# VH-VL binders against b1a7s3r263to410, part 28

Target 1, 148 residues: b1a7s3r263to410
Amino acid sequence: VTIVYDTMHYSTQKMAHEIAEGIMAEGYDVEMFFLHEDERSEIVKSILDSKAIAIGAPTINDEPYPSIGDLMYYLKGLRFERTGIKRKAVTFGSMGGKGGTPASLGKDLGEYGFDVVDTCEVYYVPDEEENKACFKLGQKLVEEAKKI
Key: E = the ipSAE of ESMFold2; O = the ipSAE of OpenDDE; V2 = 0.75 times the mean of E and O plus 0.25 times the DockQ between their complexes.

## First folded at step 6 (VH-VL; framework fv_ponezumab)

Design c7 (at its last look DockQ between E and O 0.77; V2 from the best seeds 0.00; counts 0 for: pae E 5.2 > 2)
Fold by ESMFold2, look of step 6:
Structure c7 (fold): chain C 148 residues (1-148), chain A 117 residues (1-117), chain B 112 residues (1-112)
Amino acid sequence: as target 1 above (148 residues)
Amino acid sequence: QVQLVQSGAEVKKPGASVKVSCKASGYTFTYYYIHWVRQAPGQGLEWMGRINPSGGRTKYAPRLQDRVTMTRDTSTSTVYMELSSLRSEDTAVYYCARDFGSYFDYWGQGTTVTVSS
Amino acid sequence: DVVMTQSPLSLPVTLGQPASISCKSSQSLVYSDGNTYLNWFQQRPGQSPRRLIYWVSNRDSGVPDRFSGSGSGTDFTLKISRVEAEDVGVYYCMQGTHWPRTFGQGTRLEIK
């Protein structure tokens, strides 16, 4: 499973770690990518080799950060609907205002050929209950991916 | 709790190689990047490169990319940095440092590498 | 490579007085994710570097509130509102926005 994220308050990173824990609790490996540190081509390669992905970013002014938008534009161009595999996906993120980035990313991924299983959005920093929800999201993603 | 423990001091001749280890504990090893930074005697800090233990992906400073190799062993939570074709200018203290959001929140104790004839 | 220029390189200060260290980059440090990856480190004599400030202005856990960071774009400042004896050491700025990551030359803070 491939997890891609960015964050200003480490909130999205905390969520990514909890999702990863949920995936690994089901006995599956996770490849983690921090968009600032990792190259787009390596991220895309990992996605192509994966049956399930998780994409996360915080919202700023109801827009995703440019770096996530660049990745999403690239994924659109690869035409995943033509690969014959409908990969599972979740989206997640933190917000400091209106929010809605996980839902918007999910809609876009659906259009790009992914089966978006669920989303998770948190106000600022996840509390203990929200961390548990992220863990369960990772488990759910694996459960759905096994059906492929 | 979080600890980065490095291997001991090394003395090498020009042209040799050195391999320094950095053992991580107190956190999930594959969630964080490990960077290497060196400091020549009386000098400032120089970034050498980093490894993502999740998958082993590396990125190296351009000045060093032909001579440096970073690897990891997830079973021992250890990162290795190997520098080949050593020169006297490579005499330095070598630090590993953990990255959470592009900054070094924890540092190893440093490993002194001395290159001399 | 992005050049990080610190001033002053040597900073003698009187105990209890403020100190200010400038760090200027040759390129903007704002990354496409909206973050500015400018960090400050302190290296006390004989020790490994220690992070003080991350992302321009965020104080690390255990760093006294007399330390503050500010700035934007290419111009950044570390301030110590009231210098104490334990603040002696070398201070480095570092940028993580551009490859390769680069450090300033260091500013040696000493009690006069």
Scores: ipSAE 0.250, ipTM 0.750, lowest interface PAE 5.2, mean pLDDT 84
Fold by OpenDDE, look of step 8:
Structure c7 (fold): chain C 148 residues (1-148), chain A 117 residues (1-117), chain B 112 residues (1-112)
Amino acid sequence: as target 1 above (148 residues)
Amino acid sequence: QVQLVQSGAEVKKPGASVKVSCKASGYTFTYYYIHWVRQAPGQGLEWMGRINPSGGRTKYAPRLQDRVTMTRDTSTSTVYMELSSLRSEDTAVYYCARDFGSYFDYWGQGTTVTVSS
Amino acid sequence: DVVMTQSPLSLPVTLGQPASISCKSSQSLVYSDGNTYLNWFQQRPGQSPRRLIYWVSNRDSGVPDRFSGSGSGTDFTLKISRVEAEDVGVYYCMQGTHWPRTFGQGTRLEIK
C-alpha cells in the first residue's frame, strides 16, 4: 500500500500515520511518501506497484494543498484504467475552514481509474476519535484491496 | 521519548569502508525520514543524504553519490550509513537526524570517524 | 547547489546585548507550496545540532522567545534579543527547499 501526503501543520501527517497503523494492523506493508521529500516519479512507481493507495493533503483556500497538484496531474496522464486493475483508494486531509480536499482528490482519483472507497477529513488537529476513524480508514482500504 | 542512538567511534584507513548505525526509538520508525549530516573537525555541517525507512528509498548528496549507501532494518529500527573509498577528508563526526516535516527535530549523539594512514 | 551564505562568521557579543545573523541563499527558498523552508540550528560546544527555527520564523518547542527568525525569498535573519551565556555556540541556517539540502557556513557566537 502506498500512502502519499503533504502537510502544513502536521495534522494531515498525523492522519497519514493513523491510516498507516490501520493498514499495518491488517498485515500489509506501507510505503509512505511525503510530497516535499520525494520525487513524483518514485511515488508513481510505488503506486503502480500497489493495489491500494491513500492520498492526503491539507486544504488551503478551499482547495487541495498546491503540492498535490503535480502528482495528481501525473496520475491523470498514466491512465490507470488501462493497467488492468482497479486500485483501491482513500483520501484524507485536514482543514481549517470549509474543507473539501479529500472529496476533491477522491473525485479526481475516481476519474483516473481508482476505486475510491472512503475519505477522512478533520478540522485542525485530529482528536482521539478522529484518529480512530483514520485508523479504521486504513483497515477498510486493506479490506477492499484484498478483493482485488 | 524519541531517541537516536548511533554506533561508536571508528578508525579506518584510506580506501576502506565504514558503516555507521543509527537506532531509533520512541516513535514509529517507518514514519519519519532519517538524514545523515557530517561535520569535519572545526568545519560546518554537510548534508549527506536521506533515507525513507518505509521502502528504503534514498536521496544522496551528489558529491557522495558514488560512495555513500544508506539502508535500514525495520526489524531493529536501525538506519545504516556506509561510506566507501574513505579519504582523509572523510574524517568527521557523523550525525543521523530524524526528519519531521522536512526539519531535523531529533539528532543522534554523533559518531566520530577518523580516516588516517 | 543552493549556496547558503552566513554573515558574520564570527560574532562576539556582550552578555545581555542583541545579536543578529544573516543568511542569504543563492536561490529563492520559496517552495512550490508557497512555504519557505529555511531552518536555523544551534550547536553548542561538544553537542549535536539543535533546531531553533523552522519555516523562517517559527520557534521550536522549548526555544526561548529571545530567538526570532525573519526574512523572505533569499534573505533571512536570526536574532537574539538578549544574548545569554548558554547561547554560545555555532549557528547554522539550512535550506530545505532544494536538493541537495545545504547549510550555511555557520556563525560562531562568543561572549566578549
Scores: ipSAE 0.850, ipTM 0.943, lowest interface PAE 0.6, mean pLDDT 95
ESMFold2 (binder alone), look of step 6: mean pLDDT 94; pTM 0.940
OpenDDE, look of step 6: ipSAE 0.784; ipTM 0.927
ESMFold2, look of step 8: ipSAE 0.233; ipTM 0.750
ESMFold2 (binder alone), look of step 8: mean pLDDT 94; pTM 0.941

Design c8 (at its last look DockQ between E and O 0.50; V2 from the best seeds 0.00; counts 0 for: pae E 8.6 > 2)
Fold by ESMFold2, look of step 6:
Structure c8 (fold): chain C 148 residues (1-148), chain A 117 residues (1-117), chain B 112 residues (1-112)
Amino acid sequence: as target 1 above (148 residues)
Amino acid sequence: QVQLVQSGAEVKKPGASVKVSCKASGYTFTDYYIHWVRQAPGQGLEWMGRINPYGGRTKYAPRLQDRVTMTRDTSTSTVYMELSSLRSEDTAVYYCARTLGSYFDYWGQGTTVTVSS
Amino acid sequence: DVVMTQSPLSLPVTLGQPASISCKSSQSLVYSDGNTYLNWFQQRPGQSPRRLIYKVSNRDSGVPDRFSGSGSGTDFTLKISRVEAEDVGVYYCMQGTYWPYTFGQGTRLEIK
């Protein structure tokens, strides 16, 4: 499973790691990528080798990272709906205002050929229950991916 | 209390290798990238590379890529930096530093490595 | 590699007076997301570096408000409005926009 996130916010980073812990609790390996510190070509290779992905970014109230936009554009061009499998996906993020980035990313991924299983968005910093929700999201992602 | 505690000073001969450790505590080790930065005597800072402790993926400065190796041990929450084929120009204080995204927030105390014959 | 050039390299200053340090990059530090990943660090004598400012002008937690950062593109400035005795040390700018990350040469701030 491939987890990709884009943020300078501790909240989104923490969510990514909780999702990863949920995936590993199901006995699967995780590759974690931070878009600013990891290169797009390696991220795309990992996605192509995976049946499940998690993509995270802060909502529109933050300054955007063009690397998330660049990644999404690249994924659109790969035409995943033509591969004969429909990879599972979740999106996640934190918000400081209006919100909606996880839903927007999910809509785009669905258009690109991914089966978006769920989204998770928190206000500012996730509390203990929201961290548990991220853990469960990772478990759910694996559970859905096994159906492929 | 976030702490990064590095191994002690080393004296090495040219051509040898050195392996510096950086033990993390006070936070979830795999949540944060660890970077290495060195400082030669009387000189500025030079970024050497970084490691993602979640999986062990690395990125190195191109000038050092052939000589530097970074690893980690999740059971001890420790990152290692090994520099091989040492030269006198490698004499420096070596720091590990934690980052939140691209923002360095905590640094180790530094490890002095002296390369002399 | 992006070259970061600081000026001055040595900065003697009288207590209570302002200080200003320039940092210039060999290319624009504006990343394609519109952010500028320019940081300032302080290294007190015998200590590890400490981050003061990130993304040009944002002070880290616990950094006094007498420290401020400004600039854009390739030209950046760190200002100390009233220098205090504990401000003695070497100040570095660093760019995090392009790999590899690179630092300026450092500016040594000393009390006259």
Scores: ipSAE 0.007, ipTM 0.601, lowest interface PAE 8.6, mean pLDDT 81
Fold by OpenDDE, look of step 6:
Structure c8 (fold): chain C 148 residues (1-148), chain A 117 residues (1-117), chain B 112 residues (1-112)
Amino acid sequence: as target 1 above (148 residues)
Amino acid sequence: QVQLVQSGAEVKKPGASVKVSCKASGYTFTDYYIHWVRQAPGQGLEWMGRINPYGGRTKYAPRLQDRVTMTRDTSTSTVYMELSSLRSEDTAVYYCARTLGSYFDYWGQGTTVTVSS
Amino acid sequence: DVVMTQSPLSLPVTLGQPASISCKSSQSLVYSDGNTYLNWFQQRPGQSPRRLIYKVSNRDSGVPDRFSGSGSGTDFTLKISRVEAEDVGVYYCMQGTYWPYTFGQGTRLEIK
């Protein structure tokens, strides 16, 4: 399972970590990428080798975090719908206002050929219940991936 | 309190390998990446690489990529840095540092590695 | 890689006087999120590096207010309003905007 995220105030990062914990609790390995540090080509390679992915970014100015843009464009061009595999996906992100990034990313991934199974969005710093929700999101992703 | 405690000083001969440990405590181990930075005597700081606490994803400095291996043990909250084919130029103090991106808020006490014939 | 250039490399200062260290990057350090990831580290003799400033101008907890960071784009400055004996050491700037992260050469601050 590939997890990709960027973060502004580390809330989305915390979400990514909780998702990872959920995935690992199910006995699956996680490859996690931080957009601030990792090359897009490496991320894409991991995604291509994954049956399931989690992509997360915060919302800024009512739009997805800018850094996620180039990755999304990269994924768009790869035409995953032509790979013969319907990869499972979840999206997540933090918000300080209206939010909407998880939904936006999910929509795009759907268009790219992914099966977006669920999303998670939190306001500012995730609380205990929100962390649990993210954990469960990871578990759900694995359960869905098992169907492939 | 957050602490990164590194293993003790090492003296090695050229061609040998050294494995330095960095034990983290006082925080959730998997919440942070660990970077390694070294400093030759009288020289500046040189970034060596970083390791992801979850999957062991590593990034290495190009100059060291073929000789350096970073690993982690989540059960002991410990990160390891192994450098092989040691050269005299590898004589340095090696630091581990906790990071969120470029955070680098906590550093280990350093491990002196001396490579001499 | 982004090249970080510090100036001066050696900085003798009289106690109580101000000090200023320049750090220039080979390209703008403004990230896509609008932040500028420029850190300053202090390394006292025989000690590990210690972060003083993050994101250009934010002081870490416990850092005296006589330390201040400023700058934008490619030009950054660390200032010490009144140098104290404990300030002796080497100071490094580091950019965390681009991978790989890179350090300046270091500036050795010593007391005259």
Scores: ipSAE 0.579, ipTM 0.878, lowest interface PAE 1.1, mean pLDDT 94
ESMFold2 (binder alone), look of step 6: mean pLDDT 91; pTM 0.889

## First folded at step 8 (VH-VL; framework fv_ponezumab)

Design d1 (at its last look DockQ between E and O 0.75; V2 from the best seeds 0.00; counts 0 for: pae E 3.5 > 2)
Fold by OpenDDE, look of step 8:
Structure d1 (fold): chain C 148 residues (1-148), chain A 117 residues (1-117), chain B 112 residues (1-112)
Amino acid sequence: as target 1 above (148 residues)
Amino acid sequence: QVQLVQSGAEVKKPGASVKVSCKASGYTFTYYYIHWVRQAPGQGLEWMGRINPSGGRTKYAPRLQDRVTMTRDTSTSTVYMELSSLRSEDTAVYYCARDLGSYFDYWGQGTTVTVSS
Amino acid sequence: DVVMTQSPLSLPVTLGQPASISCKSSQSLVYSDGNTYLNWFQQRPGQSPRRLIYWVSNRDSGVPDRFSGSGSGTDFTLKISRVEAEDVGVYYCMQGTHWPRTFGQGTRLEIK
């Protein structure tokens, strides 16, 4: 499973960690990428080798964090619907206002050939309950991935 | 508490290889990147490279690209840095550092590597 | 590679007096996310480096408020309002925006 995220105030990062915990709890390996640290080509390679992905970004100006843009554009061009498998996906992110990033990313991933199974969005810093939700999101992703 | 504990001092001949370890504890090993930075005697800090413990993907300094290899063992939460074809100029203290967003918030105690004939 | 240039390289300071270190980058350190990944590290004699400042002006936990970072784009400054004996050491700026990561030459702060 590939997890890709960016973060502004580390909330989305925390979510990514919780999702990772959920995934690992189910016995799956996780390769985690932080967009600031990793090249898009490397991330894409990981995604191509994954049955499931989690993509997360915070919301800014009622849109996904800009850094996710180039990755999404990359994924769009790869035509995952032609790869022969429908990879499972979840999206996640934190917001300080209207939000909508997970839904937006999910919509795009769906168009790119992914099966978006669920999303997780939190307001500012995730609380304990929201962290649990993210954990469960990871588990759900694995459960769906097992069906492939 | 977060700790990075590195292996002990090494003395090597020119042309040999050295492998330094960095054992991480106090946090989830796979969540943070590990960077290696070295410091020659009386000199500044030089970035060597970075490894993502999740997946093991690496990024190396161009000057060291052909000689450095970073690996990790998730079962022991340990990162390794191997430097081959050692030269006298490789004599330095080698540090591992934890990072998640170019912070370098925790550092190992350093490993002295001496390369001499 | 992005070249980080510190000045001065040697900084003798009287106890209680302020100190200022400059760090200039050969390229803008503003990343695509809008953040500027400029860090300051302190290395006391015989010790590992310690992070002081990240994102130009944010102090790490436990760092005294007498340390402050400022700047933008390619010009950055670390200031110590009142130098103390424990501040002796070498200070490094580092850019975390471009690959490879690069450090300044270091500024050695000493007490006069």
Scores: ipSAE 0.867, ipTM 0.948, lowest interface PAE 0.6, mean pLDDT 95
Fold by ESMFold2, look of step 8:
Structure d1 (fold): chain C 148 residues (1-148), chain A 117 residues (1-117), chain B 112 residues (1-112)
Amino acid sequence: as target 1 above (148 residues)
Amino acid sequence: QVQLVQSGAEVKKPGASVKVSCKASGYTFTYYYIHWVRQAPGQGLEWMGRINPSGGRTKYAPRLQDRVTMTRDTSTSTVYMELSSLRSEDTAVYYCARDLGSYFDYWGQGTTVTVSS
Amino acid sequence: DVVMTQSPLSLPVTLGQPASISCKSSQSLVYSDGNTYLNWFQQRPGQSPRRLIYWVSNRDSGVPDRFSGSGSGTDFTLKISRVEAEDVGVYYCMQGTHWPRTFGQGTRLEIK
């Protein structure tokens, strides 16, 4: 499973780590990518090798940062519907205002050929219940991916 | 308690290679990048490269990319930096440091590598 | 490579007096995620570097409040409001916006 996120916010990093813990609790390995540090081509290669992905970004001004938009544009161009696998996906993020980035990313991924099974959005910092929800999201992603 | 513990000092001849280890503890090893930074005697800091322990992906400073390799062992939570074709100007203290975007919240104690004829 | 230029390179200061260190980059350090990846590190004699300030102005935990960082774009400043004996050492700025990551040449702070 491939987890990709773009954030300077501790909240989205924490969510990514909790999702990873949920996936690993189901006995699967996770490959983690932080968009500031990793090359987009390496991220896409990992996604092509995966049945399941998680993509996260913070919501600020209901507008994706250029890094996430750039990745989404690249994914659109790869035409995942032609690969013969409908990969499972989740989106996640934290917000300080309007929100809606996880839902918007999920809609786009669906158009690109992914089966978006859930989204998770948190206000500011995830509390204990929200951390548990992220953990369960990782478990759910694996459960859905096993159906492939 | 986050800790990065490096291997001991080394003395090498020109043309040899050196492999320095950096063992991480107190956190989930694959969640954070490890960078290497060196400091020649009496000089400033030079960034050498970094590794993402999740998958082992590396990126190196262009001046060193043909001579440096970084690897990791997730079972021991250890990163290795190998520098080949050593020259006298590679004499330095080599540091590992942890990163997830805020750069280098924890540093290793440093490993002195001396390259001498 | 982005050049990070510190001034002064040597900074003798009287105990209890303020100190200021400038760091200029050859290119803007604002990244496409909106963040500015400019950090300050302190290296006391015989020790590993220690982070003081991250992302321009955020003081690391355990760093005394007499340390502060400011600036934007290409111009950045580290200030020490009242220098103490323990502040002796070399101070480095570093940028994480561009590849490769680069450091300033260092500013040696010493008590006169």
Scores: ipSAE 0.410, ipTM 0.814, lowest interface PAE 3.5, mean pLDDT 86
ESMFold2 (binder alone), look of step 8: mean pLDDT 94; pTM 0.943

Design d2 (at its last look DockQ between E and O 0.76; V2 from the best seeds 0.00; counts 0 for: pae E 5.5 > 2)
Fold by OpenDDE, look of step 8:
Structure d2 (fold): chain C 148 residues (1-148), chain A 117 residues (1-117), chain B 112 residues (1-112)
Amino acid sequence: as target 1 above (148 residues)
Amino acid sequence: QVQLVQSGAEVKKPGASVKVSCKASGYTFTYYYIHWVRQAPGQGLEWMGRINPSGGRTKYAPRLQDRVTMTRDTSTSTVYMELSSLRSEDTAVYYCARDFGSYFDYWGQGTTVTVSS
Amino acid sequence: DVVMTQSPLSLPVTLGQPASISCKSSQSLVYSTGNTYLNWFQQRPGQSPRRLIYWVSNLDSGVPDRFSGSGSGTDFTLKISRVEAEDVGVYYCMQGTHWPRTFGQGTRLEIK
């Protein structure tokens, strides 16, 4: 499973970690990418080798964090629907306002040939309940991925 | 608490290889990148490279790319930095550091590597 | 490579007096997302480096508020409002916007 995220105030990072915990609890390996640190080509390689992905970004100006843009554009061009595998996906992110990043990313991923199974969005810093939700999101992702 | 504990001092001959370890504890090992930075005696800090413990992907400084290899063992939460074809100029204290997304928030204690004939 | 240039390289300071260190980058450190990844590290004698400031002006946890960072683009400054004996050491700026990551030469702060 590939997890890709960016973060502004580490809330989305925390979410990514909780999702990872959920995934690993189900016995799956996780390769985690932080967009600031990793090249998009490397991330894409991991995604191509994955049956499931989790993509997360904070919301800024009621849009996904700009750093996710080039990755999404990359994914769009790869035509995942032609790979013969409908990869499972979840999206997540933190927001300080209206939000909508997970939904937006999910919509795009769906168009790119992914099966978006669920999303998780939190207001500012995730609380304990929201962390649990993210954990469960990871589990759900794995459960769906097992069907592939 | 977060800790990075590095292996002990090394003395090597020119042309040899050295492998320094950095054992992480107090957090989930695979969540954070580990960087290596070295410091020659009386000199500044030099970034050597970075490893993503989840997957093991690496990025190296161009000057060291042909000689440095970073690996990880997830079972022991340990990152390794191997430097080959050692030269006297490689004499330095080598540090591992954790990246929390805003760079090196925790550092190892350092490992002294001495390269001498 | 992005060259980080610190000044001064040697900084003798009287206790209780302010100190200022400049760090200039050879190119803009503004990342595509708008963030500027400029960090300051302190290395006391015989110790590992310690992060003081990240993202130009954010103090790390446990860092006294007498430390402050400022700047933008290519020009950055670390300030100590009142130097204390424990501040003796070498200070480094580091850019995290471009690869490879690069450090300044270091500024050695000493007490007069």
Scores: ipSAE 0.891, ipTM 0.952, lowest interface PAE 0.5, mean pLDDT 95
Fold by ESMFold2, look of step 8:
Structure d2 (fold): chain C 148 residues (1-148), chain A 117 residues (1-117), chain B 112 residues (1-112)
Amino acid sequence: as target 1 above (148 residues)
Amino acid sequence: QVQLVQSGAEVKKPGASVKVSCKASGYTFTYYYIHWVRQAPGQGLEWMGRINPSGGRTKYAPRLQDRVTMTRDTSTSTVYMELSSLRSEDTAVYYCARDFGSYFDYWGQGTTVTVSS
Amino acid sequence: DVVMTQSPLSLPVTLGQPASISCKSSQSLVYSTGNTYLNWFQQRPGQSPRRLIYWVSNLDSGVPDRFSGSGSGTDFTLKISRVEAEDVGVYYCMQGTHWPRTFGQGTRLEIK
């Protein structure tokens, strides 16, 4: 499973780690990418080799980070429906005001050929209950991916 | 408690190679990058490269890229830095440092490598 | 490579007085996300470097609040409001916005 995210504070990082814990608890490996530190071409290569992905970004002023938008544009051009593999996806993120970024990303991924299983959005920093929700999101993602 | 524990001091001849280890504990090893930074005697800090333990991807300083190799072993939570074709100018203390977002929050204790004829 | 220039390189300071260290980069350190990856480290004699400040102005855990960071773009400053004896050491700025990562030359802070 491929997890890709960017962050303004450590909140989206924490969500990504909890999702990864949920995936690994189900016996699956995780490949983790931070958009600032990793090459976009390597991220796309990992996504092509994966049955399931998680994409996350925080929202600033009700807009997603530009770096995630750039990745989404690249994924749009690849037309994943042509690969013959029905990939599962989740989206996640944190917000500092109005939200909606995970839902918007999920809608876009659906149009790109992914089966979007669920989304998770958190105000600023996830609390204990929200951390558990991210863990369960990881578990749900692999449960759905097993059906492929 | 997050810890980075490095291997012991090395003395090498010019033209040899050295391999320094950095064992991580107290956190999930594959969630954070490990960078290597060296410091020649009386000098400042020089970034050498980094490895993403999730998948093993590396980036190296251009000046060193033909001589440095970084690897990891996820089963032991250990990163290795190997520097080949050693010169006297490579005499330095070598540090590993944990990173997420280029902030190096934890550093190893340092490994002294001495290259002498 | 992005060149990081610190001044002064040597900074003798009287105990209890303020200190200020400048760091200038040859390129903007603002990343596409709007974050500025400028970090400050302290290296006490005989020790590994220690993080003080990350992303311009965020004080690391356990760092006294007499330390502060500021700046934007290419110009950055580390300030100590009241220097104490334990502050002796070499201070480095480092940029994480561009590859390769690069450090300033270091500023040696000493009590006069």
Scores: ipSAE 0.150, ipTM 0.720, lowest interface PAE 5.5, mean pLDDT 84
ESMFold2 (binder alone), look of step 8: mean pLDDT 93; pTM 0.941

